# VHH binders against q9xw16: the designs that were tried, part 37

Target 1, 132 residues: q9xw16
Amino acid sequence: MSGWNAYIDTMTAAAPSIKRCAIVGAADGSVWARTEADNVFKASEEELKTFVALFNDVTQVPAKGADIEGVHYVVPRTEESLIFGKKENTGFFAVKTKSAVLIAVYEGPNEVAAQVRKAVESMQTYLNNAGY

## First folded at step 3 (VHH)

Design a7 (framework vhh_6fv0_2)
Fold by ESMFold2-Fast, scan of step 3:
Structure a7 (fold): chain B 132 residues (1-132), chain A 119 residues (1-119)
Amino acid sequence: as target 1 above (132 residues)
Amino acid sequence: QVQLQESGGGLVQPGGSLRLSCAASGFTFDDYYMYWVRQAPEKGLEWVSTISSSGSYTYYKDSVKGRFTVSRDNAKNTLYLQMNSLKPEDAAQYYCAADIYEYGYPDYRGQGTQVTVSS
């Protein structure tokens, strides 16, 4: 868990609409860092293992949606290394790097989604360049 | 100014068919994914289908697979939804939507077209 919490802090500072987020291993969904206490990211290891496996073929995801923290999200489309979904006033963006998957759950209208996506994609670029 | 104008709704019997159309203007239609979403008066907004900018890829809500077909005509800036074997559960206001903010989520702008399914 050494130092990965700093990247969580960086993302949440860049996009205040992020309510919960985590950095997990791309191979197994193991949690490297997550928001805690009042903002604890609550996904189980089994759910995260299933979720990260979705990145093996993102084109299959819109048909079934995605589950995060026991919540089923509608995923209208995916992009390369990006899965995102919406349910009512909540949504998420998840991006894959070489070794990690970053998941950010946010709350708010669609107008804030672009800021959250930018924060997550900026961190994706940083971590890929750092070899993660 | 982005404009989306839905049409083709109406009243049908269970098992009937309707074809919805969406006329788009004010943006480069063939650069965007397009979506159909629906809302019944007592329910929240539901995603129904997605079609890629080229029309090569389509996605559907599980409950409408095999019954609904989304298509588009980029030369006419028009999106379509062919609805077959309609069920009472399909009754809703239908909206077309575009990925205008480029974050992938549907954003609808029109008044929608109402689909009623009753005997």
Scores: ipSAE 0.189, ipTM 0.528, lowest interface PAE 4.3, mean pLDDT 84

Design a8 (framework vhh_6fv0_2)
Fold by ESMFold2-Fast, scan of step 3:
Parts: structure tokens; sequence; C-alpha cells
Structure a8 (fold): chain B 132 residues (1-132), chain A 119 residues (1-119)
């Protein structure tokens, strides 16, 4: 329905191991686009508002971890615009652009995680260059 | 081949201290983030601490902040974990790991060193 759904489709095509993903507003966590139906991204508005606020100071995140879709993830390190975490065989990568946060949840081994990270960071670069 | 060898574990009483070491070889040690992770009996693997390639940035699990200090000596290819004010909850097998794939939980870890905390 929204033009932003095309970017969801691009990310999932680039890394088929992405189980669920979303593009949300960096300021408020409002959902711009997300995977739907059998792959619905299930985070609440309140959870997403809390999550995007973590980008205000990513250095505080490793101590407490992060919650996505009601799942608590361990976050061993962060970068200025990147929060990523693991829980058993699942993980996520979240990157901040000027106005958006991209979140991708995946399942699988380290090879799969590397592909997902590449897809998310490629989209981050594209959106930043497009002024988003 | 990446090799990591942990040492320095042992038995201490609550409130005691231990210093763990990890000797690294088979890769350019000063290019990679390093981690300490632990696994208690009948529990899953738990992240404890992270140190950047230069040592300038460190991160800690909330429950060990102020008690544990991670450091590294790039000239000696060695990672350290200074553990003070040890609690029974800290008893675990401790492993070091290298962030070769830059994914937070790298595959490479050593055989580990056992830490026991009891009176």
Amino acid sequence: as target 1 above (132 residues)
Amino acid sequence: QVQLQESGGGLVQPGGSLRLSCAASGFTFDDYYMYWVRQAPEKGLEWVSTISSSGSYTYYKDSVKGRFTVSRDNAKNTLYLQMNSLKPEDAAQYYCAADIYEMGYPDYRGQGTQVTVSS
C-alpha cells in the first residue's frame, strides 16, 4: 500500500533469510512499512518508540540489551547507527538513517547473519543518499 | 587457523578476585573486537564483555559493571578480564571469542577456563 513497501520487498529479496522486517520513523517509531501476513512484524507502537530511542545513545544498549517483538536480545556491541543482537538461533540488525530505522529479524547461522547485515546496510546507504 | 587459549580460572570465595587471560594466534589480533562470554552449568551461553580492536571502547553486561574490567595487550596478542567482588552467580566456564565476522557472536572461541565461587 505505501511506497515504502517496495523497500521492504527489496531487502527481503536481497536476503531471503530475513523472517520479518520493518521501516519505522527515527523520531517516534511509527511504522512506515513492514512485512505482513505470514511474516508479520509484530512489534507494538510502544515497543518501537522505546527501541528507536535507544539510538539517542547506543553506548548504553549493551548493558541491558534490546527488545523486539517481545523478545529480549543480547547486544554485545553497537556502532553509531547500528544496533544488533542475538538470542539462540535468531537475531536482528537495526540501522538508523537520517529519518528512519530499518529493523530486520532473521533466523540461522553466522553465514545467514552476514547476508542480512549486508542487505540492511546497503539499504541504509541507499536511503541516506536519497535524503531519508 | 584462529586459536584462542584461556587461562586464570579457579576457585575463589565470594568477594574474591581472579584475572583471566586469553592468548590469541592465527589472525591479526589488533584488527578485531574481542569478547568474553560465559556458560554456567545447565545454562546457555551469556555475553559478559566486549573490547574494541584498539581497546578504546569497552562494554559490559549490566550485572558485572563496576566489578569486571576487560583489557588487551595488542603487542602480546593477549586479552584479559579482571574480575573483582566475585559472586556465586559469576561461577561459569569463561571463553574468549574474536569478532572475525563482525556479527556480535563470532564463531571462534577457545576451550575455556573454569571459575568457581563458593565458600
Scores: ipSAE 0.295, ipTM 0.653, lowest interface PAE 3.3, mean pLDDT 86

Design a9 (framework vhh_6fv0_2)
Fold by ESMFold2-Fast, scan of step 3:
Structure a9 (fold): chain B 132 residues (1-132), chain A 119 residues (1-119)
Amino acid sequence: as target 1 above (132 residues)
Amino acid sequence: QVQLQESGGGLVQPGGSLRLSCAASGFTFDDYYMYWVRQAPEKGLEWVSTISSSGSYTYYKDSVKGRFTVSRDNAKNTLYLQMNSLKPEDAAQYYCAADIYDSGYPDYRGQGTQVTVSS
């Protein structure tokens, strides 16, 4: 049950600027693991289902933006397996693997955002290689 | 070192058009995504448009879609924004920016060019 929590711990250790994160199912947005307690990832099941569906056509996302934890983020561009957003000093990176979507919310300037992106993409590669 | 110089702003009537330019130097222009962002008086920074390094992909804020067209000339290290059917809500200081840190969001902004829309 708690096996996926180890990946949450690995990502937050690699990029301490990650404030909250989650690993969810790519098909339905079901939560596999997330940060808890004072750093709880607060997205609803309905919001996550809507969010993972964005990966079906990422080219439409920049025009509308994306919502995570009830916060609307501007999405200046996307890549096939990457959606990222920014709102003032906070932002997120979300990457899709074969079976999962990894979402990390961070706070800090663009220099910090680059570190978070690297951590999330490293985990994406690891999970894809592991068959997830 | 890195220089981004915007031009082409001015005063225009609602429904009018302006073409903004951004001259870039000090970095390999054709390796970077370029962005147009704007800031209205006493407001926060707002993303407007994105263009890929090759120019093959463009993205727009929903409210400007169909009215604004971003383009670039990599041979001249110049970014453009063609603005048609301008509305009072488009009045702002317009900046060009590059994703220097590869964060997916603009890092460098030039001095900007002022766009005023008044009847």
Scores: ipSAE 0.482, ipTM 0.766, lowest interface PAE 2.1, mean pLDDT 88

Design b1 (framework vhh_6fv0_2)
Fold by ESMFold2-Fast, scan of step 3:
Structure b1 (fold): chain B 132 residues (1-132), chain A 119 residues (1-119)
Amino acid sequence: as target 1 above (132 residues)
Amino acid sequence: QVQLQESGGGLVQPGGSLRLSCAASGFTFDDYYMYWVRQAPEKGLEWVSTISSSGSYTYYKDSVKGRFTVSRDNAKNTLYLQMNSLKPEDAAQYYCARDLYEAGYSDYRGQGTQVTVSS
């Protein structure tokens, strides 16, 4: 499980504007790795179980939005394996792989958001190719 | 460069209807998702509706679902929002925005059009 922290480090290095992130199991929302200490990702197990279930039908998500770390985000649209949301100056990108869901929370303008999305999608591609 | 211009706002009675338009120029309109967002006095910006580049997929804020209909005419580079059964809670400045495919909402928001709901 500790080996998964290397992927957290890779994403944060690629997009320093990521405030908090996690890699969780796609089937159950179990935490495989997350940012810690001052940047601790605070989502509960129950919240993560609910969140990963959104990938079962992403087309239903925009009407209701999504909750991460107790914060409700507006989700203006989704793609097949991508959910992203905004609330004021904060946002998130979440992508699904074969076995995992990667979640990155950021703060900042559109240029920051674009960098975070690119980092998360690059890791999604890498993990899918690695069989995860 | 990108330009968006909203129109069609006004004063209506509760239960009334308005049709908003957004004229787009400076980009390939049919390549982008488009949004309607609103801002009420003393409140933050709220997402209202999304329409896909082809118009095949639409999404709505829960509180407007069934009352509002978003549509687009790609031949005319125009986005529309048909608002029916208007409520006092719908009073706001309405803006259209172009999706930044990699980041969501866009900075290319127009001047907006004001919707007032008063008895």
Scores: ipSAE 0.120, ipTM 0.525, lowest interface PAE 5.4, mean pLDDT 85

Design b10 (framework vhh_6fv0_2)
Fold by ESMFold2-Fast, scan of step 3:
Structure b10 (fold): chain B 132 residues (1-132), chain A 120 residues (1-120)
Amino acid sequence: as target 1 above (132 residues)
Amino acid sequence: QVQLQESGGGLVQPGGSLRLSCAASGFTFDDYYMYWVRQAPEKGLEWVSTISSSGSYTYYKDSVKGRFTVSRDNAKNTLYLQMNSLKPEDAAQYYCATDIGYEYGFSDYRGQGTQVTVSS
């Protein structure tokens, strides 16, 4: 159990097409909360440490892509605090706050992707305003 | 209404060249990133290249780097992909895409694309 699980629940309720998600520490990729049971987020701690380090220089990411849950995603471009990736009908959005990185993996068409991005960015704004 | 129309594909021998074009309309073309993506018969959709709104930044799939060059002409609302030293593995349907509202991202192509075949 953690208090951070409530934010996982909020994001998945706002965008039901999120299949798996996690909130991790921006400095080290340590898991604060993740989806559980049938929707368990399966990234290793080592993979997450590598992933959060991508935010140190997002401009390098499109050339290399990003790995989440052992899946290699194409990252067509980045924004200062946003990395998003695509692989066919699957994608992710990852946003950085002051102390956390939120990662949401989804499946579905682009209208669904827009909904997931909105949910993740809304949570990013909320956490930044709360000092996280 | 966003419209993207690809052209310039064809049959070419290995080592040959083709120049693809994408005519864009229905949006402020010079405000958006543009993408080239492709799909081979037995494979899923693959990202090929990205170009920034100004054209100042370009990115490429590793296997095409040094052979393909993406460019754009914002005055003509047109995106280009110059393909040199074509290989059989480059044979695919090629699509252009944009990220307007994120509903028209690189995973969604807006037209039928243009076919590239590489054979002798």
Scores: ipSAE 0.062, ipTM 0.401, lowest interface PAE 5.5, mean pLDDT 83

Design b11 (framework vhh_6fv0_2)
Fold by ESMFold2-Fast, scan of step 3:
Structure b11 (fold): chain B 132 residues (1-132), chain A 120 residues (1-120)
Amino acid sequence: as target 1 above (132 residues)
Amino acid sequence: QVQLQESGGGLVQPGGSLRLSCAASGFTFDDYYMYWVRQAPEKGLEWVSTISSSGSYTYYKDSVKGRFTVSRDNAKNTLYLQMNSLKPEDAAQYYCARDYLDYGYPEDYRGQGTQVTVSS
């Protein structure tokens, strides 16, 4: 597989607890690549545009939370380029690069969150170094 | 052994104040973000506030912003929650928690917590 789908495959191989993920444009939330078929990432274009705009001021996010695929997540804290959230047994990590936002949705206990975060942050580092 | 011990709860009238404390032991307290979470009767666990490892950054649930203040004393391994203008909706068992990304055990929320009751 060529193009951005190879990076989706790399992240899901590194953290099997990722149920769905996507790489989207930081400016507009346009989908560059996403999981498909039985693991399709279902966020609408309008939802993704709203979501990536959260990175314009991450300090406001914990008060309101974040919506991904119609699910409202509690966001207990943020970092400048990291938003993560939790809703019962599901969670997500989203990281911003120079031109992209990586979003990974996972399911499982707290112990799998660290694996998912590491996979997403490793890809963030790689893409930033590649100029994305 | 990681241990968190909450205290300072009690019964107050609406509009009253309480200061909660959490004594931490068994880990390097100043390496972790810390949380306050609460659970009301017949409800799930609800995030209330976050404080960074240094104490420089704080976050709050929208409904408590301006009324609650989280702080920490890293020299004493203690986390605090100052609760002002308490409302009936704030009545809950309050727990402190270590940043769950480095968690290891669900028991980082263990112990009895500290009960906050807001009633006339």
Scores: ipSAE 0.088, ipTM 0.520, lowest interface PAE 5.6, mean pLDDT 84

Design b12 (framework vhh_6fv0_2)
Fold by ESMFold2-Fast, scan of step 3:
Formats: sequence, C-alpha cells, structure tokens
Structure b12 (fold): chain B 132 residues (1-132), chain A 120 residues (1-120)
Amino acid sequence: as target 1 above (132 residues)
Amino acid sequence: QVQLQESGGGLVQPGGSLRLSCAASGFTFDDYYMYWVRQAPEKGLEWVSTISSSGSYTYYKDSVKGRFTVSRDNAKNTLYLQMNSLKPEDAAQYYCAAESYDYPYGLDYRGQGTQVTVSS
C-alpha cells in the first residue's frame, strides 16, 4: 500500500546489515511493502500467511522453528510480540504491531543482530504510536 | 572475565541418562537467558535448549523435547541439562552459552564444552 515503502527505507538506512525486509498485514500476511530488485524479499503469500499466524501463540514456535523465504530458522526463544531466528551466519527479527508484522533478514555477527533488532523495535514503537 | 565451564559428560548406552552442569562467573548470571548447544563430529553447532533468566520459561529443539530438561540455580550461578533416554544422535560436544549483554540473540559467551558419547 501507499507510503509504506518509506518505512522500509527508514529501517534499512538505520541498520544497513538488513539484507531484506517486509511489512505485512498481521491478520493475513498480505504484503504492504518489501525490499525489491537485488534485495527482493522472496517469501510467498502462503508462507507469510503461515508466518503471521505464529503470533497467535508464540510459545509454540521454538520447538519447531520458523520458515522465511524457504529457509528454516532455529527460534531459540520468543517474546509476546517478537519472534527471532538464527541459521548459521544469517538471522531475522519479526515484530508485531496492532495491524502489521515487520520482518527483517540480516547477515553478520551478534553486533549486527543488535543493531537490526534496535531498528525493527524502533519502527514497531513508531507504528504502534501512529495507530498501526 | 566472563567464564563458562561445562562438566558431566561421559559415555552411556542408548537409553541411558546424563546430567550436564555449567558453572558461570564474571557476569550477572540471573540477568541472562542461557542456552545449551551441541556440535557432533563433522557437523555445525546445533541449538538444543533455552532457559529464561528467572527459569520460568524453557524451550527445546523438537528432537529432544520430552527427553531433556534444562534448569538453573541462580544462587549458585549454575545451569543444568538433564538428559534422559539418550540416543546415538545425541552424541556431541555440549556447550553452554549466554546471550550478549547488548540484547542480541547470539551465543556470545561459550564455554569449552563437555563430551557426550552414546554407544552400546
């Protein structure tokens, strides 16, 4: 939808180690905005619908992990509005707002992960305050 | 200096049990999520279990769920992994780890490990 690409740009500017990201509807996983071209976020609509449904009960996620872009991630723990995962040198953070789920995929060491989480949580706060 | 020291590994037969311990020092143990990870010969590091800072929440890899139990004693700065019904696939070097101080979800502090061998 209109204007949502600006939030993608804000997150990637704040954490350049984000390789791909998307903002999707919390109810159905519909894509509102995603990174494109050489950094295209490649998740199918079926995968995103499955992924956002994980937020209905995050406590069940660590046992089985989560799939994003056809990649299976280990999810070592969750919080009420946060799912994160690791796969070798890659990882993701996904946060839920009232109306949206923000997903950011990154590559790099723990210092990189910290900055990506901060960028995603800052945007989560902003969108919640804006009524999303 | 942050230090983690694992112990309790050994040789057991399939179906046997072992209890692993991890002694932590040099950081505020009760502020950290703690992890057990393992590495089998010729394989990468594999996450096994997580326990919250309070011990109130635990998570397990699907293949160990119901067989392994993680626990902690914050007064003693010690993490435990009770392993029951051990299978040959559980044979590995076991490490404890803590998430980083800057709240990344990483395995920044890791010990030297303790070897678990499962054979008949």
Scores: ipSAE 0.183, ipTM 0.559, lowest interface PAE 4.3, mean pLDDT 85

Design b13 (framework vhh_6fv0_2)
Fold by ESMFold2-Fast, scan of step 3:
Structure b13 (fold): chain B 132 residues (1-132), chain A 120 residues (1-120)
Amino acid sequence: as target 1 above (132 residues)
Amino acid sequence: QVQLQESGGGLVQPGGSLRLSCAASGFTFDDYYMYWVRQAPEKGLEWVSTISSSGSYTYYKDSVKGRFTVSRDNAKNTLYLQMNSLKPEDAAQYYCAKDEWYSGLPYDYRGQGTQVTVSS
């Protein structure tokens, strides 16, 4: 598998409630790796370009929400390098590193969200320390 | 055990000002990001502002930027929202909300709210 797929495997092993995820370029939204086979991450190039651009000013995001895989998520708040959203029984966490954006879509009760966030932020720290 | 009690709402004319307060208890207030959210009649819950645990970082809904200011007094376990230049579109029930920063669970508790009416 490509090197970037190994990071996806590490993240999903740490938080099994992640249904789909991807690692994309922060500058252009180009896909570096994503979940494969069952539960493939389904986002268009146009959607990903729009999504990564949200990190240029996260304070604007709660006013409009965010779209991932054609689903519009309510984004009630953001942090410097973190956007998360909710739509019914689904949610996502997205974090920005120096050169990448990690997106994890999960499904399930609220108590699993903490594990998903922790897994995504752990990978963010690892990639930042690796210069990505 | 977590309790949030809002106050300071009322009726004002367009262009008026109100200062909302939220008294928090039952948790370590200075460990948490806090939020102001609002709900207008027949509308969904809308995020208004966020303040970091230290008070050093604040975020606002675009339509309230420059008019609203969120602040906190961690020694008093109190959150504030100063609302200036109020518009009819700001009329709503206002709630303060707690959030678990590590959990990604937004607004896991809200108070009863305080009503803001803007009418001439």
Scores: ipSAE 0.032, ipTM 0.305, lowest interface PAE 5.5, mean pLDDT 84

Design b14 (framework vhh_6fv0_2)
Fold by ESMFold2-Fast, scan of step 3:
Structure b14 (fold): chain B 132 residues (1-132), chain A 119 residues (1-119)
Amino acid sequence: as target 1 above (132 residues)
Amino acid sequence: QVQLQESGGGLVQPGGSLRLSCAASGFTFDDYYMYWVRQAPEKGLEWVSTISSSGSYTYYKDSVKGRFTVSRDNAKNTLYLQMNSLKPEDAAQYYCATDYEWGSLPDYRGQGTQVTVSS
């Protein structure tokens, strides 16, 4: 069991509208921790490797979108360490730290999305300060 | 209350041009990113283009790159989409959207404007 599961629990407690989430290695997309059981995060190893590589040049992402769990999301814009996408009322926020990428998939309106973003960015700050 | 009102749609032949407009009110227009999205029959919403609050950065869906140009006039609170070399695949209801919060998802407002492409 990985200690990283505690951070998954912290994020989902902070934003209950997160349906599935994961913490993956920034270099290779290897899964460090993810939601399990009825809300298991089901991205393939190949998909995660492709996804984390998007952070090498986030400016290219809005033109093509991003795929997570076999779902294609529109990415309307990016920030240096933030990729977020939407498909109808479902969306995701992904943030990069020094060593990790945090991915949270949620369902709900824009007010819910703002809360999910805050939770993910808080964890990003915490992990960066912890040296990850 | 944010209001977005699209106009400029119509019927054109393949290869034709249209200019869409979006009149914005109820918020500080020049503080927000603006987006064009579309929905064709039997398809979900597709993102088409993004323009930054200043207009300095623009992004386009690959299939419209080189044919569509997004622009904005902050003095007039108006967003534009110039559509050239229109293809049948571009036929859709076009919507204007805005990003109310930094890092939040765009909020889809307005009735949209219909674009049809036929010979």
Scores: ipSAE 0.013, ipTM 0.365, lowest interface PAE 6.9, mean pLDDT 83

Design b15 (framework vhh_6fv0_2)
Fold by ESMFold2-Fast, scan of step 3:
Parts: C-alpha cells; structure tokens; sequence
Structure b15 (fold): chain B 132 residues (1-132), chain A 119 residues (1-119)
C-alpha cells in the first residue's frame, strides 16, 4: 500500500464527517490514494482528469459547476487553489497543491462543511511544505 | 442583528428589465461575498449569481449569463442585480444571501422580492 493512504486516514480522523475522499495527481487526475470499502470514492479516470483540469482556470467553474462521482455540484465561487460545491445536503472541497489535488466529499450542514474545509486546507498546507 | 432587505421586483413582459436591490445591515458588508438566489413555484432554491467582497469577481449561472449583471456599492451596503431580457423561466422570489461563515455557500435571511414575467 502506498504511504499516501496515511494522509487519507489523517484527514478523515480530523473530520469524521468526510464521507469519501481522495488524493489525485494534479497533472492527470491519477488516484494516489482514496477511501475504500463502504466509503469508496467512486470517480472514473475520465471524470477525475476533467476535474483536475478545472484548476487551470478556476474562474470558469461557477458558470457550469463541477461533477464528482457522477453528481453535479453547484459551485457558487472559487479561490485560486480551492474549488468547492454544494448539492442539497451533500458537498465537497477540493484543493490543489504543487503536485496533487485533494478531494473530500461530505454530508451535513454548514457546521460540518467548516470542519471538512479546515481539514482539507490543513493537509494542503502540510503537503505544500513537504514539496508536493 | 444581520438583516437583508430585497426590493425592486415586479411584473414585466418577456424581454423586459428589472433592477433588484438588497440593503444589508448588521455585518461588515465589504468583507463578504454576496449572492443572488431564487426560488420559483414548484422548484427548489437556485443559485443565480455571486460577487466577491471587492466586486472584482462575478459569477453567473449559465442560463442567466449575458442577461444578468451583479454589482455592489460597499459605501452604501447595497447589492444589485440588473436583469435584462427577462424570460418566463426567470419568474421567482429573489433573495440576496451571504456566506456568513466564510465557507462560500449562500445563506439567505431576507423575505425576498418577487419577479413575475407574463405576457
């Protein structure tokens, strides 16, 4: 198993409301690690390749939204290295580092979203400092 | 106490125009992204537009792009939505909203202003 699974475990321990998450390559969307079993992150290679390409110009994302695991999310705004979306009680946060994109899908109200965002941003900072 | 007060709705013919306003109080308006969201009969809440705290970035739902323009006047704590070329499908109760927890998801607190499009 790759060492990247340890980062998945760290993130889900920090925010138990994360239902599914993954760490993927920023250049191609290749999966480095993801949640498994009952919490398996179910995104196709084609979908992930499309998704990570959104970080090439995040300003275009709000008009069309974003698709993760076959679910279309409304993206009301973006930041340079952050895309996040909402669909009813489900949402996601995705952050880009130098080499990776972290994606976390959650379910719950705004209080849950805040915890998930903090966990994802903390991991983004850690990976950037580690050169990823 | 956070308060958002929408106004400017009304009845227009298809192809007509309306300008909505939202007067904000009880929070530091120029620190927040602001949003327009709408809800039509038989439909759920729908995001329409976003404007950054400075006004430098604006975003629109595809179906309104080119027809609607969001703007803000931070000195007046007021948000605007200029709606041109209105279509029957734009008929809805319009609400202004803010991301009060800075997560970027709209939370509306006003009673809204009704837009009706009929011919």
Amino acid sequence: as target 1 above (132 residues)
Amino acid sequence: QVQLQESGGGLVQPGGSLRLSCAASGFTFDDYYMYWVRQAPEKGLEWVSTISSSGSYTYYKDSVKGRFTVSRDNAKNTLYLQMNSLKPEDAAQYYCAADFDYLGYPEYRGQGTQVTVSS
Scores: ipSAE 0.250, ipTM 0.626, lowest interface PAE 3.8, mean pLDDT 87

Design b16 (framework vhh_6fv0_2)
Fold by ESMFold2-Fast, scan of step 3:
Formats: C-alpha cells, sequence, structure tokens
Structure b16 (fold): chain B 132 residues (1-132), chain A 119 residues (1-119)
C-alpha cells in the first residue's frame, strides 16, 4: 500500500531504538509496509499469518510464546490488542487495530522499551481513528 | 524502593517438591502482574509463570504445566510457586519479577533462590 511507509518512518523517528518494524494485514499477515535499508524486517509470509492469528485468542499466547523473524520470544502476558515479548536483549511490541497489526522489534533496556511501546500505541490510536 | 525477596529453594531428589515464596514491598502489590523466571548455569534467563494482579489468570511455560502452580496472597504481599514432580532440568536460580506495564518489561529486583535437583 502506497504511503504506508510513511507510518513506518513516523514510528522509527519517534523511537529510534526500533531495529525493525512492519505493518501487516490483521486478517492474513500480508505485509503493507516494513523497514528496509540495513534493517529489513525478515519475517516469512507463513510466520506472519501464524502471528496475526494469535490475536484471535491472546490468552493462549503466554504458554507458547511467539515467533517473529525465526526468533522465539517469551510472551509473559497479553492484552486484548497487545502482544509483547522478550528474548535476551531484544523484544517486540505488536498491537492490533481494526484492519492491521503493527510489529516493532527493538533492542535495549526498559527505557528503550517504554519509548517503543508509546510509538506503537500512538500509531495504533491514529490508525483506529482513521478507520484502519 | 521496589524490593522483592525470594526464599524456599533447596536441594531435592527428582520427583520431589518445593514451595518458593517472594515477599514484595515498596509498591501496591495487587496492582501488578507478577512473574517467576529462572536461570540455569549454562543457560539464559527463562520465563516460568505469570499470575494476574487478582490471581484469577495464570500462565505457565509448557514444560512446567501440570507440575508447577503459581499463586499469590495480596493481603500478605507474597507470591508463591509450588513445584511438584521436580526434574533435573528444573535446577536453576529462581527469581520473582514485577510486571512493568509502562516499560513493557519485567524487573528482577530480588537476589533469587537456588533450586538444586539431584540424586
Amino acid sequence: as target 1 above (132 residues)
Amino acid sequence: QVQLQESGGGLVQPGGSLRLSCAASGFTFDDYYMYWVRQAPEKGLEWVSTISSSGSYTYYKDSVKGRFTVSRDNAKNTLYLQMNSLKPEDAAQYYCARDQYEWGYTDYRGQGTQVTVSS
């Protein structure tokens, strides 16, 4: 989708600690936009389809964790529209809107994670208000 | 200001049981999800269990499901982990951790309690 790259740029500008991110379709995990350059988001289509399906029942996610870019993350808890996880020094936040799932992978301590979460949740609010 | 103090670890034989406790202070305990995590000498930090602020929802790592039970006593600001049918692979330093919703992480404020499983 033309213009969706601008939202990737907005999120990475708001939280420079985001290493890779993507905006994908909530129904099928199809990639609408993703980081390119040196930090291309490398999740497979099959993995993304599996990942977005987790939002159909987030209560089951903590027991199994979640896979992004071939990396298995521990998901300590979930909310109705939020899945977040950790793997060593890396983590991710994923939020669901009406039509999309935003995924941001980051590296760093708690202060970094807080900035990433704010950036992702701000974009979630914006897209929901825009009907996405 | 946040303090977490683990206790209850020790040496047990395979198939044995231990009950871990975590005494919390410096925050409103019943406002937070709490976690048990562990670290074995040759391995990284591993999530074990989650309990919601009210205690109504619990989650477990698949390898401990059916053997471990997490619980909490909000009146006593204490978190528990009942460990049954212990296996050698459960041997680790166990930590309790407070959910940090604003940060998206857990904090490990305690020193942990050692669990050893051997014959």
Scores: ipSAE 0.152, ipTM 0.536, lowest interface PAE 5.0, mean pLDDT 85

Design b17 (framework vhh_6fv0_2)
Fold by ESMFold2-Fast, scan of step 3:
Structure b17 (fold): chain B 132 residues (1-132), chain A 120 residues (1-120)
Amino acid sequence: as target 1 above (132 residues)
Amino acid sequence: QVQLQESGGGLVQPGGSLRLSCAASGFTFDDYYMYWVRQAPEKGLEWVSTISSSGSYTYYKDSVKGRFTVSRDNAKNTLYLQMNSLKPEDAAQYYCAAEDIYDFGYSDYRGQGTQVTVSS
């Protein structure tokens, strides 16, 4: 009664301000799981391929920003396995594991962003420990 | 000890300009990305602008692009925000920060802020 959708549910329960999220393959951006229905994560396959390739050299990302769901985000800085961005009252956190990239789009102020980051990083740790 | 001192806020009419300053001490200023964030009454902190440690890269909230310019003087340990064409929606307490903006609320690097009021 577990599948990749259970991890989506776990992240959204931990941080209710996550509006849309997905777990995608680190090599190709293929969608393993995403929020559905009224909260569907609607990035295209081509956009996701481009996005996950940013983790090949995160140091170049702040200069150009990042695009998710057709929205261009300012990326203030990156860490080796973390890209995060902000646009108006919307933001995202994306973290890379061995074989996956977790992307969470949220709405709200910086206090909300901190909760979303914690949820995404906790899932990153869990998946790395599970061999993903 | 880490200290940030914001100044330059005030009351301005819509379409007016203000220049904010942030004087930093107690840390190696030129090693850190610096941020301007703001908070309006009954709202959370909003990111406004980022400047890289060298000053070579700047980033802005969409609603302030073309109106605000962030800059820094590493020799003087000072961060600036030039605000032009001010709108009522820009009215807020403005803070500078040397920390990751998503951890800003829990950081000793947060300054006490300078108030910007825009009224017609």
Scores: ipSAE 0.011, ipTM 0.187, lowest interface PAE 9.3, mean pLDDT 81

Design b18 (framework vhh_6fv0_2)
Fold by ESMFold2-Fast, scan of step 3:
Structure b18 (fold): chain B 132 residues (1-132), chain A 120 residues (1-120)
Amino acid sequence: as target 1 above (132 residues)
Amino acid sequence: QVQLQESGGGLVQPGGSLRLSCAASGFTFDDYYMYWVRQAPEKGLEWVSTISSSGSYTYYKDSVKGRFTVSRDNAKNTLYLQMNSLKPEDAAQYYCATDSIYELGYPDYRGQGTQVTVSS
């Protein structure tokens, strides 16, 4: 396993409502680390390549939504380095750093989604400060 | 706490225009993203447009892009939706909404709504 799995463990410990997550390369969507076994993040390489390309112009994302693990999410807004969406009780937060994209899929109401967002944004800040 | 009151709906012919308004109170309006969502008869709630707290960023559902324009007047605590070139598929109850207190980017609060009917 790469050392990047330690960051996966940190995020899931901080926000137990994260069902699955991954850290992927910002340039190509290559998987650096992901949840495994019963919590395996199941996005294909082709889907991840398409997904990370959304960060090239986040302003286009709300019109079309985003697909993760074959699930289509409505994305009502984006921020400079943040794409997030919801489909009923399920949602995701994805943040871009200098060289990575962190994706976390969760289930639950707004208060647990807030914990997931905070965990993902905290990791984004940490990785950016570490030069990733 | 949060109060939202929509107005401006009505019956219009295809190709016509309507301007919806949403009067907001009970929160610091200029700190929040605002949304328009709609619900057609026998369909689920559908996101239509988003406007940032400053009004600098706007987003639209693909099917309304170029026809609808969202705007806001923070001095008046009012949100607007200008709807041009209306189509029968746009007929719905329209609601304004804001982010939850957790700022999740998904509409959490809604007003009572205003009905839009498009018929020739």
Scores: ipSAE 0.268, ipTM 0.600, lowest interface PAE 3.3, mean pLDDT 85

